# Designs tried in a protein design chat: VH-VL binders against q9yfq1. Part 3

Target 1, 117 residues: q9yfq1
Amino acid sequence: MLPVNPRDLEKMMRRLGIKVEQLSADEARIVLGSGETMVFRSPTVIVMRAKGQPPMVYLVGDYTVEKPREETAAEITEEDVALVAEQAGVSMEEARKALEESGGDIAEAILRLKGEE

## First folded at step 1 (VH-VL)

Design d3 (framework fv_ciduvectamig_arm2)
Fold by ESMFold2-Fast, scan of step 1:
Structure d3 (fold): chain C 117 residues (1-117), chain A 126 residues (1-126), chain B 110 residues (1-110)
Amino acid sequence: as target 1 above (117 residues)
Amino acid sequence: QVQLQQSGPRLVRPSQTLSLTCAISGDSVSSNSAAWSWIRQSPSRGLEWLGRTYYRSKWYNDYAVSVKSRITVNPDTSRNQFTLQLNSVTPEDTALYYCARETYYYDSSGYSFDYWGQGTLVTVSS
Amino acid sequence: QSALTQPASVSGSPGQSITISCTGTSSDVGGYNYVSWYQQHPDKAPKVLLYDVSNRPSGVSSRFSGSKSGNTASLTISGLQAEDQADYHCSSYTSSSTLVFGGGTKLTVL
């Protein structure tokens, strides 16, 4: 693909009935099966279309991963709050706030609290 | 099913223009999924692709470097056919000439010449 | 001189496997996966055997297989049969949207 001269590749694809379009985008988001979202800032977007076929989208650029949004955040239980408070050595109220900020992720809440000093 | 039927002259004098036609049935010459090519074969040079014509919102042609200055491949949508015009022929243009359909689908047909005409023997001599 | 290099001839006995090579450059065989192979019997038009390097059209025997490594594509015929005696041609699309053929290989089944 890319190691071939880009202008010649585009010309060839166009002549083979494959429309190649390069889009300028400010942002792109891909929601994964896990519920996490890949967020691209100013990516290069290349769309290839052939008659009768689904489009191919080639996306390149730096990305970050956002926590799940489609699935509801895990519910915070009293047992989880107690575990985080005990493991991190903080108050129940501080543990609850950390769990709320981590979406119920116990490991992330503990790491967040241990990072504070 | 698709069939390609060739016609045209069999004997041409040097310096004249060779003109061959290929009639298409079972498909449209303006099909967005096909291109229509001319290929010749001689004992000394083997198979040589000469050029293609195809419709993708407008008509396009691609030609082999060796013949580009002398060749025109032209569609005729009203008769569902396409033609080869080769100018200023020489004895080196003596060959068996085929027309063929070229496909572009990702599916089972791929990128290949899936249907060929029967061939037309062209002799260029004085 | 053809653009793609094939051996002029190859031979084998019934039941053997043979391989025919097709060598080009990075601007054709090496640059794209649009290599086709054609079988041609005497006084007949070529018939497609493989397209896009290794894909078989409906009705083509599984004895015919294709591969590509770098600038060289290969056609392999296993379980060689008398009917396989024919000329074999490779072709490839180029970076200039043109198409080139190899010189052809005559297969003799002895």
Scores: ipSAE 0.000, ipTM 0.549, lowest interface PAE 13.4, mean pLDDT 82

Design d4 (framework fv_ciduvectamig_arm2)
Fold by ESMFold2-Fast, scan of step 1:
Structure d4 (fold): chain C 117 residues (1-117), chain A 124 residues (1-124), chain B 110 residues (1-110)
Amino acid sequence: as target 1 above (117 residues)
Amino acid sequence: QVQLQQSGPRLVRPSQTLSLTCAISGDSVSSNSAAWSWIRQSPSRGLEWLGRTYYRSKWYNDYAVSVKSRITVNPDTSRNQFTLQLNSVTPEDTALYYCARSEYRYTYGPLDYWGQGTLVTVSS
Amino acid sequence: QSALTQPASVSGSPGQSITISCTGTSSDVGSYNLVSWYQQHPDKAPKVLLYEVSKRPSGVSSRFSGSKSGNTASLTISGLQAEDQADYHCSSYTSSSTYVFGGGTKLTVL
């Protein structure tokens, strides 16, 4: 059985009081729990909204699967430590610890330090 | 070459404030790549780091928990030096006091240059 | 007293190898690769010998090497020489942004 045509799906949802919006997109990426990523190129995106509920998104198009990126520990640089220390107003060691705890993510490290203030 | 030259009192009475000065040549006390520490050494306690001061867009200080309530490490940019003030001294503060610099990692690098040391005796 | 544990003394003969251990906790030696070793001759200030566990400053002999496993760092001196007779101190950076030192090890070259 053929998949429902987007136009027909829109008509069905409108009958159910669901607001339907069709968007044109250049790319969509879905990161799966396996670490694999589904990559859609030029998909048709249908967004369905019902009052009081989160939106539902329907993607129409072919996709490819990218393998999980090899997880290598990001090396924490002294420049990153200095930047975090300066922006958060903490010592270099507190900044280094925050960067280690964030896996090298500068923004997360700064947020962590400011959040514990 | 960086040189650190120490001065200060040799004998301090219990409950007084110990004040020591470390004069710097060959580097700036306000250098963003340096931190300036005080360390002491006694036969009973070995080497003990006390605190540091360093410049990173503004001045910062870090202190060891054991002395935190009575210690101050202050820079003096006009004289290119930094000082240790230790309040309410006791005989347990008797030690050889060193100033030292760390570079490379700013605050947590190795202590790569040391002063000659100042012997401080706390006795009434 | 000392935050890091070192043997009080170690001895060796010229040409031999000796190793000095430095044991801390997960909040210092175990957490950071920021272990330094200092050599101190009588009546002199300590001099940095190794930093970041195994790195040598310019001018330090390759006879001095360092390593770390878990909460224990080690200094190894190969081809022991008479001038190596000194006190050796380890230090580590801590989770409290401080430095801590070991009790020191007296190396005697017999």
Scores: ipSAE 0.006, ipTM 0.517, lowest interface PAE 13.8, mean pLDDT 79

Design d5 (framework fv_ciduvectamig_arm2)
Fold by ESMFold2-Fast, scan of step 1:
Structure d5 (fold): chain C 117 residues (1-117), chain A 126 residues (1-126), chain B 110 residues (1-110)
Amino acid sequence: as target 1 above (117 residues)
Amino acid sequence: QVQLQQSGPRLVRPSQTLSLTCAISGDSVSSNSAAWSWIRQSPSRGLEWLGRTYYRSKWYNDYAVSVKSRITVNPDTSRNQFTLQLNSVTPEDTALYYCARGPITIFGVASAFDIWGQGTLVTVSS
Amino acid sequence: QSALTQPASVSGSPGQSITISCTGTSSDVGGYNYVSWYQQHPDKAPKVLLYEVSNRPSGVSSRFSGSKSGNTASLTISGLQAEDQADYHCSSYTSSNTLVFGGGTKLTVL
């Protein structure tokens, strides 16, 4: 699996003090330059260290790609719209707009409708 | 597919700085699987590795002890190239200079050069 | 002076085998399996023939083989051809994370 042969590993361990560690993680997230995030669930983490060299970290496992957060809208339910309309004393249309503007945050929508400065 | 093209002055005066550029096509100078080296060749010393630069989370440089005080190997990601700067040259620095790519192992070892530039003959003379 | 010792010259006849040695120390050839061999024809850049002692890049003839014993690595060329006439260089990784070359060997095919 690893692109290293056993004979090289033996010699380098003796000469360079190379250490290989395997760790289990619950989650790993890598934010890419695009703003997308690679999400690993329960990956295996392999850390390799050689004298005078930067460490190498390998993530082994399946991943998914998530869009940037602001492009992933929170779900707005009719129950949420009704709650906001009732609490703020506004129409369902006004409540829905406030929820859309708050990204589905009920408390923020209510504060917005009640005249947040 | 990967090619290296060298450019730079071919005549340098003693005590001046030797500067050469190696332009990369078909690979990225910031690839974490390759190191980028300068190697020279002269009749008196044969092949001599001078130094390298490579990217692994940050940039690293390694230099041969014989030139360490005078040498800089610098990457330029915007132009996809790397340069050699050798200060305070003497006639002993007269040589054919090559740039080369070395694949890097998981342990950070780049031991072989699989792609070479065409070579630049540099003469250090007054 | 070169860090690794190679014979200055070697010769052979077409169809024969020759071996070129490359001797270092326990801090380079003897300490690691990171020895490479290069072929260089006149006025050309070196071309990698072998890496990690015995591995051949794609396109390199199986007539070229490598081995190592102690502090000495060897390149063997079997079935010598006229086109094999060239300079041959060895190199090795070192304990200081640097690279060193041998003095080179001129192969003459008679």
Scores: ipSAE 0.006, ipTM 0.570, lowest interface PAE 9.8, mean pLDDT 85

Design d6 (framework fv_ciduvectamig_arm2)
Fold by ESMFold2-Fast, scan of step 1:
Structure d6 (fold): chain C 117 residues (1-117), chain A 125 residues (1-125), chain B 110 residues (1-110)
Amino acid sequence: as target 1 above (117 residues)
Amino acid sequence: QVQLQQSGPRLVRPSQTLSLTCAISGDSVSSNSAAWSWIRQSPSRGLEWLGRTYYRSKWYNDYAVSVKSRITVNPDTSRNQFTLQLNSVTPEDTALYYCARVPYYDFWSGSFDYWGQGTLVTVSS
Amino acid sequence: QSALTQPASVSGSPGQSITISCTGTSSDVGGYNYVSWYQQHPDKAPKVLLYDVSKRPSGVSSRFSGSKSGNTASLTISGLQAEDQADYHCSSYAGSNTYVFGGGTKLTVL
């Protein structure tokens, strides 16, 4: 069993003559056979290398599980952006952002711009 | 042959942002074979490692705790260079600043095998 | 102040051996076998002498050797020569992809 503490793992591997490299990572994603994805935020990634052997990667950190996306992202049209901008009294750029945040829901985007709830 | 060439001396006022550039020849800043660091040397001759940038599958950065809130080390693949940006400078940031390379094979050892010529940075009003 | 402790100065005569110490904690020198030593002549960038405690890069004289015991790493220079007069710096991996340096030691060859 490998220790979960990166420092202890690193020290142990060094003593065994295995070169250990710690990578600074913002995110790691593992797609499972179920179609679900394990998402790690700011994990510790340790790569262990021994001459003549394939590298081993040890990933440490908390994760969340994302289910496969069942719905296709709604396309945001310029007509929808113009409608939101007109109704909310904002710029086309601001309206586009609100539509992106609402997943293309025009009513929700207008509500967000007119009254935050 | 690898060579690191730094910009000339800088005079920066307190509270401003220090920006330094290190140009690389003989290697690529995006090479999987290297990491690119900034190290400074105080007038008392003490060396201090500040941070590094390197490319593996994407870009990564590591920074010393003492400067982490003020520092950014950025690669520029189009110009084959990397930069140091240090915000909110104080007279304590007055130092000789070096860029340096660590080869991937010795990534963990911190063997800085090629150094720039150094840039004198004075923080003064 | 520097993270690793080195003597401010050391001196010796040509042909003698000298040793420079570099003392840290269990979180750097004592915790890892990643100690490097650098030689710096006036107005020049540092040059790596040793890495991984005792390994020499190509072109570095066998007169330079390194060792480590507990929290202290040592650089030994045998057969001192006039050109060895320089500043010597140690560094160590300090965990979390960071490195620390010593304060430097001025070697005077008498």
Scores: ipSAE 0.000, ipTM 0.525, lowest interface PAE 17.6, mean pLDDT 81

Design d7 (framework fv_ciduvectamig_arm2)
Fold by ESMFold2-Fast, scan of step 1:
Structure d7 (fold): chain C 117 residues (1-117), chain A 124 residues (1-124), chain B 110 residues (1-110)
Amino acid sequence: as target 1 above (117 residues)
Amino acid sequence: QVQLQQSGPRLVRPSQTLSLTCAISGDSVSSNSAAWSWIRQSPSRGLEWLGRTYYRSKWYNDYAVSVKSRITVNPDTSRNQFTLQLNSVTPEDTALYYCAREGSGWYPYYFDYWGQGTLVTVSS
Amino acid sequence: QSALTQPASVSGSPGQSITISCTGTSSDVGSYNYVSWYQQHPDKAPKVLLYEVSKRPSGVSSRFSGSKSGNTASLTISGLQAEDQADYHCSSYTSRSTLVFGGGTKLTVL
């Protein structure tokens, strides 16, 4: 079952021989692959330790999504286009399009243009 | 201080897979200001960069054209290490293999820390 | 064959200056200011001397300097010392987001 209560989670994990510790936290931030950040206010933070494994951390609570590069998207400069074109080995046109699609995020634009294989 | 420690078999038969591990201390394999590379050195080819893995919002890999069809560079965040797998090896893959950090910054493109090197011989 | 061309060997005497060239193409050295130089002593891993054509990491002597013109980058070592005897390797970023190395240059200090 999905334990939303720290007390219920602790009882369940103790029965499985896992040490459970609850931490006090005012905020947690998770930077996602999109560049957006999940922001948790006063989440329930639970650390679990099992023999032979690294600690596992559970975050429980509501979050909001913060877009730190959204305002910067409006300020795509000719210099940024040139940098992306140079670094990715593509035309200025292709670099500008990638920057527009990434909201002005130079790193994401370069990585999109390079691709993965 | 960053240290890189290499491990893995030093003798591989032709057609098998060459596998090496690089254990990282003093930095995180998922650091967004570094990339983690494999480089080899042989008398006939000199230094050859093989590939990198790096975390920038998500995981990425770049590979040299000459090995792209046979190579995988994988991070392991739980053990703070990364590995090289090179498939279908031939005697031409005999070389001294290094792991190295590309740091510091988003796109540093130079190697500031190197592992000790592992001589891998591909022979029957 | 190496992607970047370096002379196989260079020689100099203590106190002299020497220059090692590294020639690529418009798809690497000619287009990007991401050229680095490495020094390698026998049985040791390479050590970075210069990055981004001319920048020195902390701890690297000012006797090592770098420049680039067109498709050719150059490493200059001034005031040669016996401990400079080593192999020197150049590297460049490419239009495919890869890194390539030169063939290496053996420096002999006579």
Scores: ipSAE 0.000, ipTM 0.514, lowest interface PAE 20.8, mean pLDDT 81

Design d8 (framework fv_ciduvectamig_arm2)
Fold by ESMFold2-Fast, scan of step 1:
Structure d8 (fold): chain C 117 residues (1-117), chain A 121 residues (1-121), chain B 110 residues (1-110)
Amino acid sequence: as target 1 above (117 residues)
Amino acid sequence: QVQLQQSGPRLVRPSQTLSLTCAISGDSVSSNSAAWSWIRQSPSRGLEWLGRTYYRSKWYNDYAVSVKSRITVNPDTSRNQFTLQLNSVTPEDTALYYCARGRYSYGFDYWGQGTLVTVSS
Amino acid sequence: QSALTQPASVSGSPGQSITISCTGTSSDVGGYNYVSWYQQHPDKAPKVLLYEVSNRPSGVSSRFSGSKSGNTASLTISGLQAEDQADYHCSSYTSSSTWVFGGGTKLTVL
């Protein structure tokens, strides 16, 4: 439902027996099929309910698009990769993979790479 | 001292599921410094590592590519043991099966006694 | 087929030195310092002899030593004794987070 002038919206609501509730939110996130996330900061949330129907939710506000989480794991630094590689005695490529698998946890990555042997 | 005790069937028929259990004493199956492996040995192929399970904030499993579609290695923290389940066995799975503890870079430092598994009809 | 290549057999006389090779690729032996060696006597489980290429567990004789050059790891046994007659297996960690073994080497002490 598009926002129209207040009088027309009220007439439509009354005619359709729809309850309208406006909420203030600090954040909203929509995960798209592409893996990207639309992030709304302080959006206005409009919830419309009609008996016997699922609710309709409308977000109003500016948004930004975040890349998929796997590409935003920038918490893994080259310094951490070098530390893990040196401590585990492996290549930088193997160390980076272990850090990706551990979510950036250096200790867990080292344990992974030591192969429990 | 760490000890590994094996049990399970010794004779299975082709297409059946092989199930072996390894009971641990002297260490915990959820120890964050150990990994728990199954390794088999046959005259034609020598030693073959099959897979492992280990705990590092969460449980992990790794499996050899040759058995990955048929194998599960599962821990049981309540009984301090871990199991091998190998589905759809064939005569080529006939081998002596060992459980073993890996610990960081120490290699496989403790081994079970071994279970001879024969796959035949 | 074994992932790592070992000679099927080696032989020596008491007091001699022998070397057993274990050859892999840059994705296992050449890529990591996680090579282990195991000694296996008949009807016994393997026993770890060396780990991390050259480290000895407590109780393993200094006659056993290990090294690695490129894609080949080596186990050297000096001062051969009759009790060294056994099968010797190498193992390595891989880039796929798995372990592989060599085909095993039968050592005969003549």
Scores: ipSAE 0.008, ipTM 0.532, lowest interface PAE 12.1, mean pLDDT 81

Design d9 (framework fv_ciduvectamig_arm2)
Fold by ESMFold2-Fast, scan of step 1:
Structure d9 (fold): chain C 117 residues (1-117), chain A 125 residues (1-125), chain B 110 residues (1-110)
Amino acid sequence: as target 1 above (117 residues)
Amino acid sequence: QVQLQQSGPRLVRPSQTLSLTCAISGDSVSSNSAAWSWIRQSPSRGLEWLGRTYYRSKWYNDYAVSVKSRITVNPDTSRNQFTLQLNSVTPEDTALYYCARDLKYSSSWYYFDYWGQGTLVTVSS
Amino acid sequence: QSALTQPASVSGSPGQSITISCTGTSSDVGGYNYVSWYQQHPDKAPKVLLYDVSNRPSGVSSRFSGSKSGNTASLTISGLQAEDQADYHCSSYAGSSTLVFGGGTKLTVL
């Protein structure tokens, strides 16, 4: 069974003759096979070393998941916002909101602002 | 909490109009952070989104192309409910009908966080 | 037929991981980050599991995770439990304010 907290884990590893080192880090990123990235801010990084073996790295802290790199994000550019605002006769703020709601679809954003389906 | 309550089962004859009501509690049908959808489920077509109504500065509707010519989704602010009207029904419209809340959270859109219990609609002579 | 393609069935044993795919086109799954997943137990309404590809609503177990690559979105269930036996449905925004669904996948926990 693996210990739940870092202190218990460190104690267990030292008893197994494994060198334990704690590092300070500003950020850690793990790119998964799915393309998603786990992002840790200011994690506790514990490096465990056994003679003749590659190190084991243990990350402790809150993380968030960033969407896959291969994902085609619907991008809202300033040029698109200006185009929708001009065509629909609305403010830039209102145009941006319509584009966000339409996933970047300019034609749909214009139709929503004009009240058409 | 948010709850959606639907009317009981319906038996409708071909060519007639189907009418269903969804009563909302815990939120307002005119809430500007939500939209109110109808979705049906049948063995042959699975889940199928039909349409939504929502309020911003005025009321809007969006409808699936397959039903657009015969569907209306209407809000009723005084009763805090919304309705589905589907004209000229055929046996193909036999399905379990759900109402659901579309939610916008920050920049996300187009998912259903609360569902009604469902209404079985049979279209048969 | 459904607009999005899912396998009709998938099976696993308790404690294992399984993955359910949802394949569309560049006009839905491939074009937008608005993919959601729903769990449906017999005689019950669907319940949201994931939205915006990978976001989990409060109260949904961390055993459920989502991803997307090109035109295919995936739901992964880790540490499979008996109560996970259900139908799973994917949905995607399809442009022009419309939504489409997959055909659904029946998960059997053996």
Scores: ipSAE 0.000, ipTM 0.512, lowest interface PAE 15.8, mean pLDDT 79

Design l1 (framework fv_lacutamab)
Fold by ESMFold2-Fast, scan of step 1:
Structure l1 (fold): chain C 117 residues (1-117), chain A 122 residues (1-122), chain B 107 residues (1-107)
Amino acid sequence: as target 1 above (117 residues)
Amino acid sequence: QIQLVQSGSELKKPGASVKVSCKASGYTFTSYAMQWVRQAPGQGLEWIGWINTNTGNPKYAEDFKGRFVFSLDTSVSTAYLQISSLKAEDTAVYFCARDRYSYTYGYYFDYWGQGTTVTVSS
Amino acid sequence: DIQMTQSPSFLSASVGDRVTITCKASQSVSNYVAWYQQKPGQPPKLLIYWASTRESGVPDRFSGSGSGTDYTLTISSLQAEDVAVYYCQQYYSTPYTFGGGTKVEIK
């Protein structure tokens, strides 16, 4: 039942005794646990506050997912290769290749080697 | 179906201003941002910026800050590009384009207006 | 800014030929690459997005490939109607930037 229209949402929240404030924002970024970032361009930001409660933030707008940037200059150590090989259960050669393909990102290399589940 | 129709060609003197319109139809205007791109005679495409059609908030490429201003009239599903203090270097075809969003694929320009030729000469 | 270098700037081929256009980014753009077709007096038309995804209604002879910094648009069997200028674009980060264009003509 939540309305998509920010003005309608504001009217509803005010009726519930919740103070509503609209902010102007050029950008909003939400960093996810995966390392990906949700990027909102010029979203409508509504902050809702009730006495004694933490604020709630409502974002309205399109977003895109920005993947973690890969660095081709990342150094690959022998210790990193050994860690990836041990964790993924693969040879040192396979681990080294996965690290090269992930730009030195250990977690990504392990996920790449274990495949999609 | 989905259409972006731009205003007609303009011939202006240096120092004048021009306002180009882009009227959308066939979709919900406020659900898609509007992009602006220009093309100088015999040259390639150059990104100017975009405007959020729901909030009216614009974003400009660095080279276009100051004299270029985006605006909207949501009641008629129209976006505008205004250029003030025109220079000869502003001579170009100006395009509007719809900014389609995909969670996986990002933002890309799926429908384009036919273009508005702006000529600045003395 | 990310620079997109497109090659060749011009090519002339026969109907039925396979033509290849290449686009190189100055840094990785993580598949956020689109290809546009522009015929004289017309606006650009979206052909490919996400490096290799063909827009609906675009003939299957058009395909995109590549990753990282190197991307390619291929026309597997050139048709007379394909005479146009083709542009690549990165939309990984602002400012969005386009390649210099490739003019494709029939011999």
Scores: ipSAE 0.000, ipTM 0.534, lowest interface PAE 16.7, mean pLDDT 82

Design l10 (framework fv_lacutamab)
Fold by ESMFold2-Fast, scan of step 1:
Structure l10 (fold): chain C 117 residues (1-117), chain A 120 residues (1-120), chain B 107 residues (1-107)
Amino acid sequence: as target 1 above (117 residues)
Amino acid sequence: QIQLVQSGSELKKPGASVKVSCKASGYTFTSYAMQWVRQAPGQGLEWIGWINTNTGNPKYAEDFKGRFVFSLDTSVSTAYLQISSLKAEDTAVYFCARGWYSGSYRFDYWGQGTTVTVSS
Amino acid sequence: DIQMTQSPSFLSASVGDRVTITCKASQSISSYVAWYQQKPGQPPKLLIYWASTRESGVPDRFSGSGSGTDYTLTISSLQAEDVAVYYCQQYYSTPRTFGGGTKVEIK
């Protein structure tokens, strides 16, 4: 992409009748087809809107690349199963099932078993 | 009852495209992942990938990236597998299966399979 | 990728025999293994998940055991209707991988 100063881009788009808004952003993430993620910390984000058109987003900032996210099951221990069973008031089998469904997340498993969010 | 019904067999020439459907019934479609598995003649099971039926996000095994595409029509509880630029080695029975979300495990219900034959 | 090595690839046994099929993962999979049964012309059927949990409706002659890298499916008393190919599967990591299958026949 051509390097264009955000201030100059705003002036240009305004002249074309395009609404320009700068967003306050702490982070932006772009998941690529490769599975890698571009992570921008405190980027400059400019959103341009024209009536009847989808918005255009101009993103400026340094980024780092995170390796593809690996889907993996978290380790489930018998201690975790016992803790979930005790806290939710269910059997060890039900607790293990809930931990499997939550990927080993104890808090999520308890919430699922109690039906609370 | 829970059921997955797949489309009928296909006979295609190399270079053609095919789209296999898998219609779910008897459960909330978006609460379970849809898995795709193939089996070449006389061979074992090979996992192709899965699609999150709630978000629409697919995940493919490396060997199946590019020509294989998963899609959904949630209004009719149907998942699709499309294979483009068919090759002879794509000849197989293609299965859809319901998987539980966490880790995409426990393929508890399977479609009957769709035979795709690619020959010249 | 996690490799699942299944053995034996073929076995022939008599009705009433105890049959064991083993599956070895290339790395520890913390009991994230399932077993499937496939009869000729049919889709696979889930038998066991979480290494040892029987799926509802599966006869109790089928059992699973194991930990770490080594897992076993046992049929305590083989029946004629058990003639099938059996597959293990790991769901610890993506991609999900299957063992090569074990064909079980009656003598």
Scores: ipSAE 0.000, ipTM 0.527, lowest interface PAE 17.1, mean pLDDT 82

